# VH-VL binders against q9nrl2r1430to1533, part 125

Target 1, 104 residues: q9nrl2r1430to1533
Amino acid sequence: GGVHELSAFEQLVVELVRHDDSWPFLKLVSKIQVPDYYDIIKKPIALNIIREKVNKCEYKLASEFIDDIELMFSNCFEYNPRNTSEAKAGTRLQAFFHIQAQKL
Below, E stands for the ipSAE of ESMFold2; O stands for the ipSAE of OpenDDE; V2 stands for 0.75 times the mean of E and O plus 0.25 times the DockQ between their complexes.

## First folded at step 7 (VH-VL)

Design q57 (framework fv_nezutatug; at its last look DockQ between E and O 0.81; V2 from the best seeds 0.00; counts 0 for: pae E 5.7 > 2)
Fold by OpenDDE, second read of step 8:
Structure q57 (fold): chain C 104 residues (1-104), chain A 121 residues (1-121), chain B 107 residues (1-107)
Amino acid sequence: as target 1 above (104 residues)
Amino acid sequence: QVQLQESGPGLVKPSQTLSLTCTVSGGSISSGYSWHWIRQHPGKGLEWIGSIYYSGRTDYNPSLKSLVTISADTSKNQFSLKLSSVTAADTAVYYCARSTYKGSRYYFDYWGQGTTVTVSS
Amino acid sequence: DIQMTQSPSSVSASVGDRVTITCKASQSISSWVAWYQQKPGKAPEPLIYAASSLQSGVPSRFSGSGSGTDFTLTISSLQPEDFATYYCQQADSFPLTFGQGTKLEIK
C-alpha cells in the first residue's frame, strides 16, 4: 500500500509518545496497581486513548484535542506529588506539547 | 498485618558503605505501595532518604542522592539501602516504612522498629 | 525543599488538658500533611493523614486541621499514654520533609 500522511493531531501524538517523558502517559493507570487512582481522578485519559480518538476523527476542533492533552497533564499533577519523577516528566512533556501545539 | 524489619551492621567505619535490608512480611512489595527509608539522627528530626516503588523505580532525597542506592529483591520480599562514603553525620536510627494509597500521597502507615547505625573508627 | 516548622518545640501539660501543636509550611501544601507520634526508643506511629483524616485505630481525642501553610494537631483531653514527641510531615512535594518535632511532657 501507499504511505498515509498523518494529520497534525496524529503527528503530535506520535511525537508525544516518542518523547522520553511519555512513560507516565502511555496508557491508563492500572486500578490493580494503584487502587485509589480512580477515586481521585474522575476523568482518566492517556495517550493511547487520545490516539484512538484521533484515529476515529473524534476531534473536530484543535481546542478539543488540546483540552484532552491538558486534562492528561492535569490528572498527573493532581495525583502525583510535586517533584516526583512522574510530575517532572509531565512538566517537561507539557512544555514540549505547548511548543508543538503552536503549530496546530 | 504488614510488618517491616530492618537488619544490617550496627557499626560502620567512616568512608565505608552502610548497607541495610528491610524484610517485609504480611504483604508483598510487588503488590503496590511504595517502600521507604527514613533516618533519625540523635537529637534531630526525621529525614526521608528515598523510596522504591513496586515497579522498581526509585526516588531519592537530593541531599543524599549521589550516595544512596535503594534496591528490591521481590523473591525475598526485601528492599535494601546502600549509603556510600559515610561520615559521623550518618549516625542515626534507620527506619524502613511503607506508604499508603491515601490521597495519592506518601504517608507512612507502617514502620519498622528501626536499627541503630553508628559511624565510628 | 519545603520546610515544616513546629510550635512549640516542647510543651508541658497535665492529664485532661487540651493540647494544640502547630506546623507551618514554608509554602502552600494544600492538605498534604501527616502527623506522627513517637515514644522513646520506638518508631513513629501515624495519627493523621491528609491534614484531618484520623488513622485507623487512633483515639478520637486526636484531631487535625488546617490547609495551605498552617496546620494543627489537637488532643482534646490528654491521656497518660499521649506524652510523646509529635512530628508533622508534608506529602506535597519531594523531598518529603518532617517538622523538627514537639515533645509533650508531663507538667
Scores: ipSAE 0.499, ipTM 0.864, lowest interface PAE 0.8, mean pLDDT 94
Fold by ESMFold2, look of step 9:
Structure q57 (fold): chain C 104 residues (1-104), chain A 121 residues (1-121), chain B 107 residues (1-107)
Amino acid sequence: as target 1 above (104 residues)
Amino acid sequence: QVQLQESGPGLVKPSQTLSLTCTVSGGSISSGYSWHWIRQHPGKGLEWIGSIYYSGRTDYNPSLKSLVTISADTSKNQFSLKLSSVTAADTAVYYCARSTYKGSRYYFDYWGQGTTVTVSS
Amino acid sequence: DIQMTQSPSSVSASVGDRVTITCKASQSISSWVAWYQQKPGKAPEPLIYAASSLQSGVPSRFSGSGSGTDFTLTISSLQPEDFATYYCQQADSFPLTFGQGTKLEIK
């Protein structure tokens, strides 16, 4: 959408990246380091990819931006067992995202 | 075929640190699998202690709190367990194990033969 | 923590018998269960993963089933080499936890 929405998306992504629990989500999972990830997760996405899409104005609707962020968390919870460091980080970051997303 | 073998002292005194090493052959600990310590106490059965990933990151059983350290030495293809302040309750057979990748869930496909550790004065 | 409760705690059976071992989880764990066989003096060996998938090299007389909270391991025709203790393990969440074991004694 508009310039105001893109500034809000940019601000939200920056806040997510700066959050202490962003470490599992910064870049796409390495196929070399985690060979089975892409057998299980069919729509991989990460904060660096979402940030690029914001910079290129690829989100027409706020719902599209929110869907990519929620997909990122859904992938984390599908791949990682509960109470792992990754899943706990995802839970905390998702809670933070929901608070910040009210600004959209 | 991957093989795992535990080594370390079989007798440890109370309050000391238990140190065990798992040597991996037929595969690399840097290969993207996760590597685990599991112990078997006669009255309790099997208990997962913790894991280390190829990246060096660890996860530990909360029941052992901050008493556990798992580390890796990639140059020797080994990973190690340290358990501090041991008591008689830590007497067990200790196994190292590798997890499978199926469904990103931790199923232990290769186990070491186990090493018996007794905590006694 | 997710508690895994096995039943029975022990079984006496004859060669050729059909044996079932049950494992109940304290919470829903989908199909994230493994089964292990442990012979005296040896490490556990994998039998089943993901509730029903047979580990490579395991005889077809072993099978697993279940989802949610209730899981079974079945040996369709007991052989003398099946004398062992059997454990279930949940892989849904940390800490990873095991059932208390079922000792299978051959008459």
Scores: ipSAE 0.079, ipTM 0.738, lowest interface PAE 5.7, mean pLDDT 89
Fold by ESMFold2-Fast, scan of step 7:
Structure q57 (fold): chain C 104 residues (1-104), chain A 121 residues (1-121), chain B 107 residues (1-107)
Amino acid sequence: as target 1 above (104 residues)
Amino acid sequence: QVQLQESGPGLVKPSQTLSLTCTVSGGSISSGYSWHWIRQHPGKGLEWIGSIYYSGRTDYNPSLKSLVTISADTSKNQFSLKLSSVTAADTAVYYCARSTYKGSRYYFDYWGQGTTVTVSS
Amino acid sequence: DIQMTQSPSSVSASVGDRVTITCKASQSISSWVAWYQQKPGKAPEPLIYAASSLQSGVPSRFSGSGSGTDFTLTISSLQPEDFATYYCQQADSFPLTFGQGTKLEIK
């Protein structure tokens, strides 16, 4: 990926982090508090990890960045029942992401 | 062994706030389990009221949303229910319960013994 | 809200009988059904979760099956201690909802 794409990824991650519905996604789920999470979710990810990958230039294609964000939402919906606070936050943030991702 | 015990007034007047507390022993409310209030009207089935997670996040039954507050006091290992503006329809046995982790989809593995609440003047 | 409807509302049976209780969801809930037993004056006790997984300590005569919208609780050979009210519960979506209950009575 080009300089423009890397700058766009950083901008988008910052907007996601600042969104009111980012709270379930800011950091990895605690293994101590929620041990069954890692039995169910095989590829855990969070916004802090995605941001670090952007900063280290680990995304070579926009599709790789989008895949990691979509994995984050997929994990949320797999672990949390529908219409819970986490699932509702995930639905709203995912919709926001889809609008912003059109800029990539 | 995990035990849950409800406490609070058994008689509440119409229009007042019902306040119940669940004391948990043998386990921490700061674990990744969810902690719930469920009630059972006389001679009827079970109604889920709401839940609180170790993070402090709450979920409420939409039919009761504007009337219900659930909170936790981790220092006392307790969680509490406040139901405002009660009427005779709120007369029920109130249970506190623990569900399994969310990945197991909210199966209630431990229940309190229940406390009877009567709403009357 | 997802409505859970149990059938029958009551059943009379004798010790040794095979008893079947059904539960129907108003929309698909995958396998996210639990079953509880409640005896008079007591809190409900867990029997089955995820449609077919038996709670530790529950006798093997209890079994659950189903997926989607149709679920069944079976007691293969009824014992005296099994006379109680049985409830199904869905956990696919909030709010969590219960069936109306099935009362199992002595014939």
Scores: ipSAE 0.641, ipTM 0.881, lowest interface PAE 1.4, mean pLDDT 91
ESMFold2 (binder alone), look of step 9: mean pLDDT 91; pTM 0.945
OpenDDE, look of step 9: ipSAE 0.284; ipTM 0.812

Design q58 (framework fv_nezutatug)
Fold by ESMFold2-Fast, scan of step 7:
Structure q58 (fold): chain C 104 residues (1-104), chain A 121 residues (1-121), chain B 107 residues (1-107)
Amino acid sequence: as target 1 above (104 residues)
Amino acid sequence: QVQLQESGPGLVKPSQTLSLTCTVSGGSISSGYSWHWIRQHPGKGLEWIGSIYYSGRTDYNPSLKSLVTISADTSKNQFSLKLSSVTAADTAVYYCARGIYKGSRYYFDYWGQGTTVTVSS
Amino acid sequence: DIQMTQSPSSVSASVGDRVTITCKASQSISSWVAWYQQKPGKAPEPLIYAASSLQSGVPSRFSGSGSGTDFTLTISSLQPEDFATYYCQQADSFPLTFGQGTKLEIK
């Protein structure tokens, strides 16, 4: 853990947020708009929450950070049928993440 | 109770754009769920055309390529289908429907009555 | 695209019969199948979702089962109002696809 790891996590989150395919992941799914989401998805997460955890130094290890990002993608594929706009965005963003995560 | 009602012209000429509107009552199109267009060719099965979500995001059947546009007007509680460059193969009964994710991926729990569209010269 | 194949295309039955309609997906779709009933001149109405869950208000004589590629809709003790065309639908992958329909006719 430390300052160097925090800087790397921040850079990666910023790159994910800027990606064209980040739109399904920017913030938590609204319980008002999609009420059954939280009946299906037991560990909701989004890029804004992950970024806040980075800023508060809550990730001790790179594996913890990677696990949260992978959970975000896993939730997307669990809730959304294959080949939906959300699932396709998730697939492309996940591939981008795997390339960028090599810098961690 | 939620009700859906299709409206639009019953006859469209080949090469023109088909425009249909679905009016929703008893529920808001901006408050959850997904909203879909499905058609049924004469004497045949059902074909999913596409959907629009509460967020405004759309998904389309790839077989219709760039010919389909679905949009929503939340102030009128309506969503609409535009199908460009129609041919006789687009002759069908067109339904609008609500998609619900309860207990699974999803299924269609409310359907409009359907509107018949004939494409002929 | 996932192809949904229904069998039989048509079935003739009498009131009180037990009728089974099958639906086969061209690839595994887990339990993501819904069933609909359509009467002539009317919109389809939902019967079953998630392979086996009854839509609210649907009579208990309707039941669904299956997982993976093979699914069945069963109607126990057929009633006069059950004569209709039945469709299965997969929700595992976009585009959403329907079976070709099974017409249930009076014997």
Scores: ipSAE 0.304, ipTM 0.791, lowest interface PAE 3.8, mean pLDDT 89

Design q59 (framework fv_nezutatug)
Fold by ESMFold2-Fast, scan of step 7:
Structure q59 (fold): chain C 104 residues (1-104), chain A 121 residues (1-121), chain B 107 residues (1-107)
Amino acid sequence: as target 1 above (104 residues)
Amino acid sequence: QVQLQESGPGLVKPSQTLSLTCTVSGGSISSGYSWHWIRQHPGKGLEWIGSIYYSGYTDYNPSLKSLVTISADTSKNQFSLKLSSVTAADTAVYYCARSIYKGSRYYFDYWGQGTTVTVSS
Amino acid sequence: DIQMTQSPSSVSASVGDRVTITCKASQSISSWVAWYQQKPGKAPEPLIYAASSLQSGVPSRFSGSGSGTDFTLTISSLQPEDFATYYCQQADSFPLTFGQGTKLEIK
């Protein structure tokens, strides 16, 4: 993709980061704070990692970018029981993402 | 070994606020575990009230809604329950309990001995 | 809320009997079921987590099985100290919910 497409990915990541419900997704989960997370989640990812991949031009297709965002939400719903604060934040942020992703 | 101990008044008047504290020894409440309040009505089953995580985030049973507040004092290694506007239906044994932070999906591996609370005039 | 229904509500048994207690969730909860034993006047004690994993120090006569909506706690050969009330608990969805309990009584 072009520079315009990369700018669109960056803009969308920034919008996700600024959303009130982004707090579970900003950085990778700490092994000290959540010792069993990496025993359960096989492909950990967070918004800071996705943003770095955008900046390094690692996404060849918009679908690859979308897949990484969806993996982030999938990890949230796999680890966290439904209707926890984290899962609710994930559900709302995912809905926001689906609306914003239509601009891509 | 980890130990939990509940403390608070055994008798509370209707419409008042119930305040209970759980003191944790042998482990830190900031160590990556979830800390919970669970109650048991006389001769009946267990009801989960809510939890506080090492991060300070709280989750509450929606059936108790705005009536419940859970807070932590990490300097004292304690977490506390406030239940407002109590009625006779809040008469129960109150337990504090620990689970591994979502790892066992809220398996309660340590429990306090329980404290009996009676709501009566 | 996910409802946890235990069957039976009470069971009478003799020492040496094989006892089964069932727990049914109102919707699929994968394997996120725990079992607790409670004796009169005492706090619940952990027995089983993740449907089938036995808590350290619990006798091997206790076992758990199931997935989805149907779960079973089995005591292979009942001992006198096993007479108690047993509770299942789901951890798939907030709020956390418990079964109503199964009272295991002497026959």
Scores: ipSAE 0.350, ipTM 0.792, lowest interface PAE 2.9, mean pLDDT 89

Design q60 (framework fv_nezutatug)
Fold by ESMFold2-Fast, scan of step 7:
Parts: C-alpha cells; sequence; structure tokens
Structure q60 (fold): chain C 104 residues (1-104), chain A 121 residues (1-121), chain B 107 residues (1-107)
C-alpha cells in the first residue's frame, strides 16, 4: 500500500505486456480452443486480468500483486512441459519480472 | 469418434525428402489439442519427431536437426511431416497421434494405424 | 534429453502371474509418465497416465505407481491378451522420450 507501490505496479504490468515473451500471457486461455486447460488449471489468470486489478486499485499489498503474477507463471509451467515455446517464454518473462519486482 | 490416418509413399530413396500426411476425422485440428509425429524402428523403439499446436506453433526433436518440418492445413483437417535428406536409419513405421493433458501432460490418446516407410535405393 | 530406461527388456510369464515392469528417468519428472501397450502390427494403445491413473476401459488388473525417477507398471493377474510390448513415456520436458520397451512373452 502506497503511492510508490501503485505506480510501480502500473509500470511493471505495462513492461510485462510489451515484452516479446508476453504472448502466452496476454489473455485468458480459450475453453473452446484449449478444452482441457480449465480441467487442469483451477485458478486461471492473465496479464489483462492483472492489469484490470491494478487499474481498480485492488492490490493493497505488493505481495498480492506478486502472488497473481507468480500464479500466472505457475499455471504456465504446470500446463506446459519444459522446453516448449510457452515454457521458454514464461521462463524468460519470469526472470524479467523478478528483476523488475525488486522495485516493489 | 476421432480417427487419424497416415498416408504417403512407402518407399523413399536416400537423400530425398520423405513427405507424410495425417488426415483427422471426428475432430478438428484447430481445436486446442496438439498433433504429433512419432516413429518406430527396431533399434530405438518409439521416437517423438515433433508436434504442431492448434495455434500453428511447432516443436521438433533436436536430434533431427533442421531436417524436420511439420505443417497444418486446417481447410483439409490435415497435418503433414517433411523429413529431408533421409537415410536407411529413417526406415520406420510412422504414426500420427493426438495429445491431451490428462494429468500426464502430453498423453497420446489417439494414434493412427501407422504407415511403413522404407528408405532404399 | 531425459532418458527413460525400462527393466527388464523382456520377461516370460504365465497366465495368472503377477508381472512388474519398471521405468527409470535420468532426472526427476514428478508424476508425468504414461504407459502404452503395443501388440504386434498395431499402434500403441494408451494404458496409464499421470503415473497411476487408468485410461477408461483399461482392466483394473493394470496399475501404475511411482514419482520422481522410478516408476512401475504392475499386472496383478496376467491374461492371454496382455502379452504385448509395454512402453513408458515422460512428458516433463521436450523432447518427449520413451523407454526402449519391455516385451512380455508367454512362458
Amino acid sequence: as target 1 above (104 residues)
Amino acid sequence: QVQLQESGPGLVKPSQTLSLTCTVSGGSISSGYSWHWIRQHPGKGLEWIGSIYYSGKTDYNPSLKSLVTISADTSKNQFSLKLSSVTAADTAVYYCARSIYKGSRYYFDYWGQGTTVTVSS
Amino acid sequence: DIQMTQSPSSVSASVGDRVTITCKASQSISSWVAWYQQKPGKAPEPLIYAASSLQSGVPSRFSGSGSGTDFTLTISSLQPEDFATYYCQQADSFPLTFGQGTKLEIK
């Protein structure tokens, strides 16, 4: 909770969205296109949902914001085997997030 | 029900390109499954060649180093394998298969019957 | 690449026997192993997923167990239709890899 934290959340989400490796994370996975996804992933989340929560000031603590981002990556690594294009993108984006999250 | 059927030439000459097609019925290749090529020869058993996702993204076995291309034709509900510069070691039964996530990530729930390819002069 | 090693490569057994086949991964794969049954001249058939879950329609005499690096397929009371080659497969990492197979032969 603070002005610094809120500004940092907004900046970080924008940086994640613009990163080359954000493509698996921009929007929720479609049930029509990936029918087994929601049988496996019980807490789906994506950058567009996280962005909405930031804009509505729903994150009161940095830990809540970090938990949602980490859930997004955890879902990626749970669903996708290691060394798939999605998992590689997730690994690189997560490393970028960890560096940027030090500002929080 | 979902069925997969391989087709292509049974005999290919060394150094040429092997081309196989998998025709899918009872389901769409544009659905959120992944679609795979797997081969089997006596010396190595089953070997995963590569996959194509509903999105058109592909993954290939690194051991086949730039020799493999997998593509999809959604209008024909088919996906295809091209394996270039073949040798006698590429003699095998070639299967197409579908995978689903069913607690064991890439589980092959449907297989084609297989097509035998012999690489010989 | 993750190597999957099956033991034994071949086993001879009689109808009614309890048979175990093992599969060892070269590194930890959690529970992301599947088992397939292949009869001569036919494609592999799905048998077990997630190390221990039976595919619909597979008889209850088949069971799987294990996690990490060591996995086992057990047939509690062998039937004539069970004589086949069995393959394990890991899905923890690309490239996907299979064991070399275990041939179950009539004694």
Scores: ipSAE 0.257, ipTM 0.763, lowest interface PAE 3.7, mean pLDDT 88

Design q61 (framework fv_nezutatug)
Fold by OpenDDE, second read of step 8:
Structure q61 (fold): chain C 104 residues (1-104), chain A 121 residues (1-121), chain B 107 residues (1-107)
Amino acid sequence: as target 1 above (104 residues)
Amino acid sequence: QVQLQESGPGLVKPSQTLSLTCTVSGGSISSGYSWHWIRQHPGKGLEWIGSIYYDSRTDYNPSLKSLVTISADTSKNQFSLKLSSVTAADTAVYYCARSIYKGSRYYFDYWGQGTTVTVSS
Amino acid sequence: DIQMTQSPSSVSASVGDRVTITCKASQSISSWVAWYQQKPGKAPEPLIYAASSLQSGVPSRFSGSGSGTDFTLTISSLQPEDFATYYCQQADSFPLTFGQGTKLEIK
């Protein structure tokens, strides 16, 4: 129950969450608000889920962490038309992620 | 079943602002989905004007963005279109429509019957 | 913007005929195409979404196919109530855009 240092994964997730373009990715899409989302997206994921996995030390390799983040963006671009607010935000956030991921 | 109904003045003078309202019944505009304005000039095809989502975010056609405002009144279960500085080119039948939030990539499953707006001096 | 070009602009056919309408996108849009039917004085009604998925309640004589840039709406056996104008729509990118329409008239 004490304060511990953030791992590189934890820090990156924090930076992603704090990013202005994180709003489409903070939590899973509501099935009530988007009824057909889960008919299309078969592997839903969001930053809160990734954060939980990080906190539980479920990522043994950086590649596993990166795969989940990329899945998150892939889902966004699969479901959202190009030039939507979500897609644009995703594009910018993914670019940011790619830069930060070089530090892993 | 969801129903949409357009309302507003059928005649607008040039340079004035066109204002329309879409009243939605059979479902709440704040519960989900996306809500759209689409117009059809006489004898022409369909043109997407813009959209408002269940969370009040908006997207506009870039060709009209500077002139268009879409808003929602959740208390009345309505969303509205304002198009400023109208010209004869804005004469059209205006439709409001619904799509699953971003479902089926904005495939429009419910439409209003449309309202004719004529721009004339 | 993505341009959707329908062909033909108009077609005359008889009841029972097989009718095919095509839509070409100016760039690849995967399968993100919808088709609508519009009768005079009425709003468009959805027929097909995601290029080939039939809207609930639409007769099975309607079908859609295609991927990438070329899409097709087919009516296998034309019925009297099918004479109308048909529109394709791309949902790949904003701004959303429609084809110019195909008017299906009775021969």
Scores: ipSAE 0.021, ipTM 0.729, lowest interface PAE 4.3, mean pLDDT 92
Fold by ESMFold2-Fast, scan of step 7:
Structure q61 (fold): chain C 104 residues (1-104), chain A 121 residues (1-121), chain B 107 residues (1-107)
Amino acid sequence: as target 1 above (104 residues)
Amino acid sequence: QVQLQESGPGLVKPSQTLSLTCTVSGGSISSGYSWHWIRQHPGKGLEWIGSIYYDSRTDYNPSLKSLVTISADTSKNQFSLKLSSVTAADTAVYYCARSIYKGSRYYFDYWGQGTTVTVSS
Amino acid sequence: DIQMTQSPSSVSASVGDRVTITCKASQSISSWVAWYQQKPGKAPEPLIYAASSLQSGVPSRFSGSGSGTDFTLTISSLQPEDFATYYCQQADSFPLTFGQGTKLEIK
């Protein structure tokens, strides 16, 4: 993707990070704090990693950026039961993302 | 081996706040586990009250609404339950328990012995 | 909330019998069910997680099966220490919910 798409990715990541429901997604899950997370989740990702990839221009297509964000949500729903604080935050943030992603 | 032990008053008057504490030994409450309160009414089954995580985030059973607060004191390796405005319906055996996230998700692998709480004047 | 219904509510059996206890969820819960054993005056003890995985130290006569909405706990050859109340629990959705219990009594 073009320069316009890269600016849009950065803007969207900033909006996600600033959202009240971003707290489960800001950084990678700690293996020390959640020992079995990496036994269950094989492709871990978080907003800080996605933001770094945007800043390094590693997303060539909007679909690659969207796939990483969706992977982040998929990991949340795989690990956490429905209606937990994490899953509810993920559901609301994902809905917000889908609205904003229409701009991409 | 991990052990959990409940402590608190056995008798509470209606309209008061019930306060129970769970002391954990053989493991840290700051570890990547979930710590829970579960109760059992006389002659009834088990009711999940709520959970607290290593980072002090909580989830509560909606049926108990704003009447329940769970908190952690990592310096004492304890987590506590407060039930406000208790009634006779809160008479039960109260258990603290640990869950693990792997497999069945919230599987309770260690339980305290339980403490009997009677709400009566 | 997900309702967990156990059948039967009570069962009378003799040592050496094969006993089956069933648990039905009001909606699909994948394999997110656990089973616990409770003896009078004691805390529940873990038996089975993820529908069919046996807790370490639990005798092999205990087994679990099922997925979706229908789950079973089987004791292949009942022993005297197995007389207790058994509970199923779902972990698909919060709030976590338990079945009403099945009391296993001496015939």
Scores: ipSAE 0.421, ipTM 0.824, lowest interface PAE 2.4, mean pLDDT 89

Design q62 (framework fv_nezutatug)
Fold by ESMFold2-Fast, scan of step 7:
Structure q62 (fold): chain C 104 residues (1-104), chain A 121 residues (1-121), chain B 107 residues (1-107)
Amino acid sequence: as target 1 above (104 residues)
Amino acid sequence: QVQLQESGPGLVKPSQTLSLTCTVSGGSISSGYSWHWIRQHPGKGLEWIGSIHYSGRTDYNPSLKSLVTISADTSKNQFSLKLSSVTAADTAVYYCARSIYKGSRYYFDYWGQGTTVTVSS
Amino acid sequence: DIQMTQSPSSVSASVGDRVTITCKASQSISSWVAWYQQKPGKAPEPLIYAASSLQSGVPSRFSGSGSGTDFTLTISSLQPEDFATYYCQQADSFPLTFGQGTKLEIK
């Protein structure tokens, strides 16, 4: 992709960070605080990591950016039972992302 | 070893607020476990009341409505249950418990001994 | 809410018997079932997680199986210390729910 796509990735990740439902996704889960998380989740990711990848121009295609965001949601739904506060936040934020991602 | 201990009044009058505290030793309530309140009425079995997660977010059983509040005091390594406007139907043994993921998700690996609460005038 | 129904509600069995307790979920819950043992006057104790994984320290005569909606707890050779009520619990969705319990009485 082009510079327009990279600018769009930055705008979208900022909108995700600002969303009320971003709280489970802002930073990597702490291995010290949640020792079983990394036994269950093999490809951890969070919005701060995705934003860093955008800033370093590591996404060459929109599909690569979308895949990382979807991995983040997939991890949430794998670790958290349905109808938990985390899973509900993830569902709402994912729906918001899908609307915005149509522009990519 | 992790230990949980419930404390609170054994007798509460109808319409008052029931307040119970769970004191945790051998582990931190701020590390990535969930901490729960579960009660047991005679003959009815076990009923999940609600939980507080390491993120500070709470989840409550919808059948208990907005009358339940769970909070944590990390400086004392305690978490607490408040149940407002109690009735005789709230008479039960109350347990606090920890859950871990371990493939079965919220698997309760440690339980307190339970405290009996009677709601009566 | 997901309803968990245990069968039988109570059973009386002799030492050495094979005992089977079943638990049925009102909708599919994958393998997210745990089993607990509660002795009279005591808190429940963890027995099995992830439908079939045995808690450390629990005797090998206990086993669990199942997936989807139907789950089973088996005691291969009943011992006197197994006198207790057994509960299944689902963790697929909130609110977390338990079965009504199966009371096991030794003759």
Scores: ipSAE 0.315, ipTM 0.773, lowest interface PAE 3.2, mean pLDDT 88

Design q63 (framework fv_nezutatug)
Fold by ESMFold2-Fast, scan of step 7:
Structure q63 (fold): chain C 104 residues (1-104), chain A 121 residues (1-121), chain B 107 residues (1-107)
Amino acid sequence: as target 1 above (104 residues)
Amino acid sequence: QVQLQESGPGLVKPSQTLSLTCTVSGGSISYGYSWHWIRQHPGKGLEWIGSIYYSGRTDYNPSLKSLVTISADTSKNQFSLKLSSVTAADTAVYYCARSIYKGSRYYFDYWGQGTTVTVSS
Amino acid sequence: DIQMTQSPSSVSASVGDRVTITCKASQSISSWVAWYQQKPGKAPEPLIYAASSLQSGVPSRFSGSGSGTDFTLTISSLQPEDFATYYCQQADSFPLTFGQGTKLEIK
């Protein structure tokens, strides 16, 4: 009572954003900086978009939230070669997400 | 229209740091592409050293044991290589190159002319 | 690291000949292979990306094929300006690696 309570989804997104390996995922890839990204990636997504969907109560099931986060990682591994800085960050952040998602 | 040009000392003493700069013209290092250092030992093949991205993030060849630093100066449209603790094995022609961030992945579409570096006393 | 092995290491040919150079990856790299031409004293020049896509301005006598571990570069009718060393390169995994090169010499 009398406390602003964060949703479980918002708490998890905040933890992902604060993680050292979140840097490739904070916002959409810039079309100006990476012109061909949107030719390759058909469903672009980033943590800022996911957080907006959480804030607007657009996720009705935990599975929908998890699917968007997994799409974000899938896009990373599709675009970036193995062992790049982005792919390594994605692998570590995905592992962290899987541990945290057990609470959902 | 895009051109890359290497510059730096042609002779470096063992144990010192090799410093090379690549000047880019006809395009900006701040946009869309990866910028790389590649070397070629006398009479041998090509070895990828590392890369820097528009975001400033770097990737290095693990075989160089973290002796490599690549940095960018967007105000001068340049990116640079520092290779510390050099030995005679670092004698090579050093190239800077651009790769395309396309579905073809890391394809080197523009190269500098190369600069010869000799490591000797 | 992914090893790229080229065959042959050297080949002698005459103008008008069909020349084929092979590149083998130590593990599957899908179609993430590129080919470069290097003339003595010059930087490598791009020829082919994604195994089979010709770089703009490259003559149609050059073609690439392959997927997985086995890739080929073919020159259908060799011209005098084609005598050079050719390199394959994989982009499936970091570190990026090149083949040892194939030297194409005039017969």
Scores: ipSAE 0.392, ipTM 0.799, lowest interface PAE 2.4, mean pLDDT 88

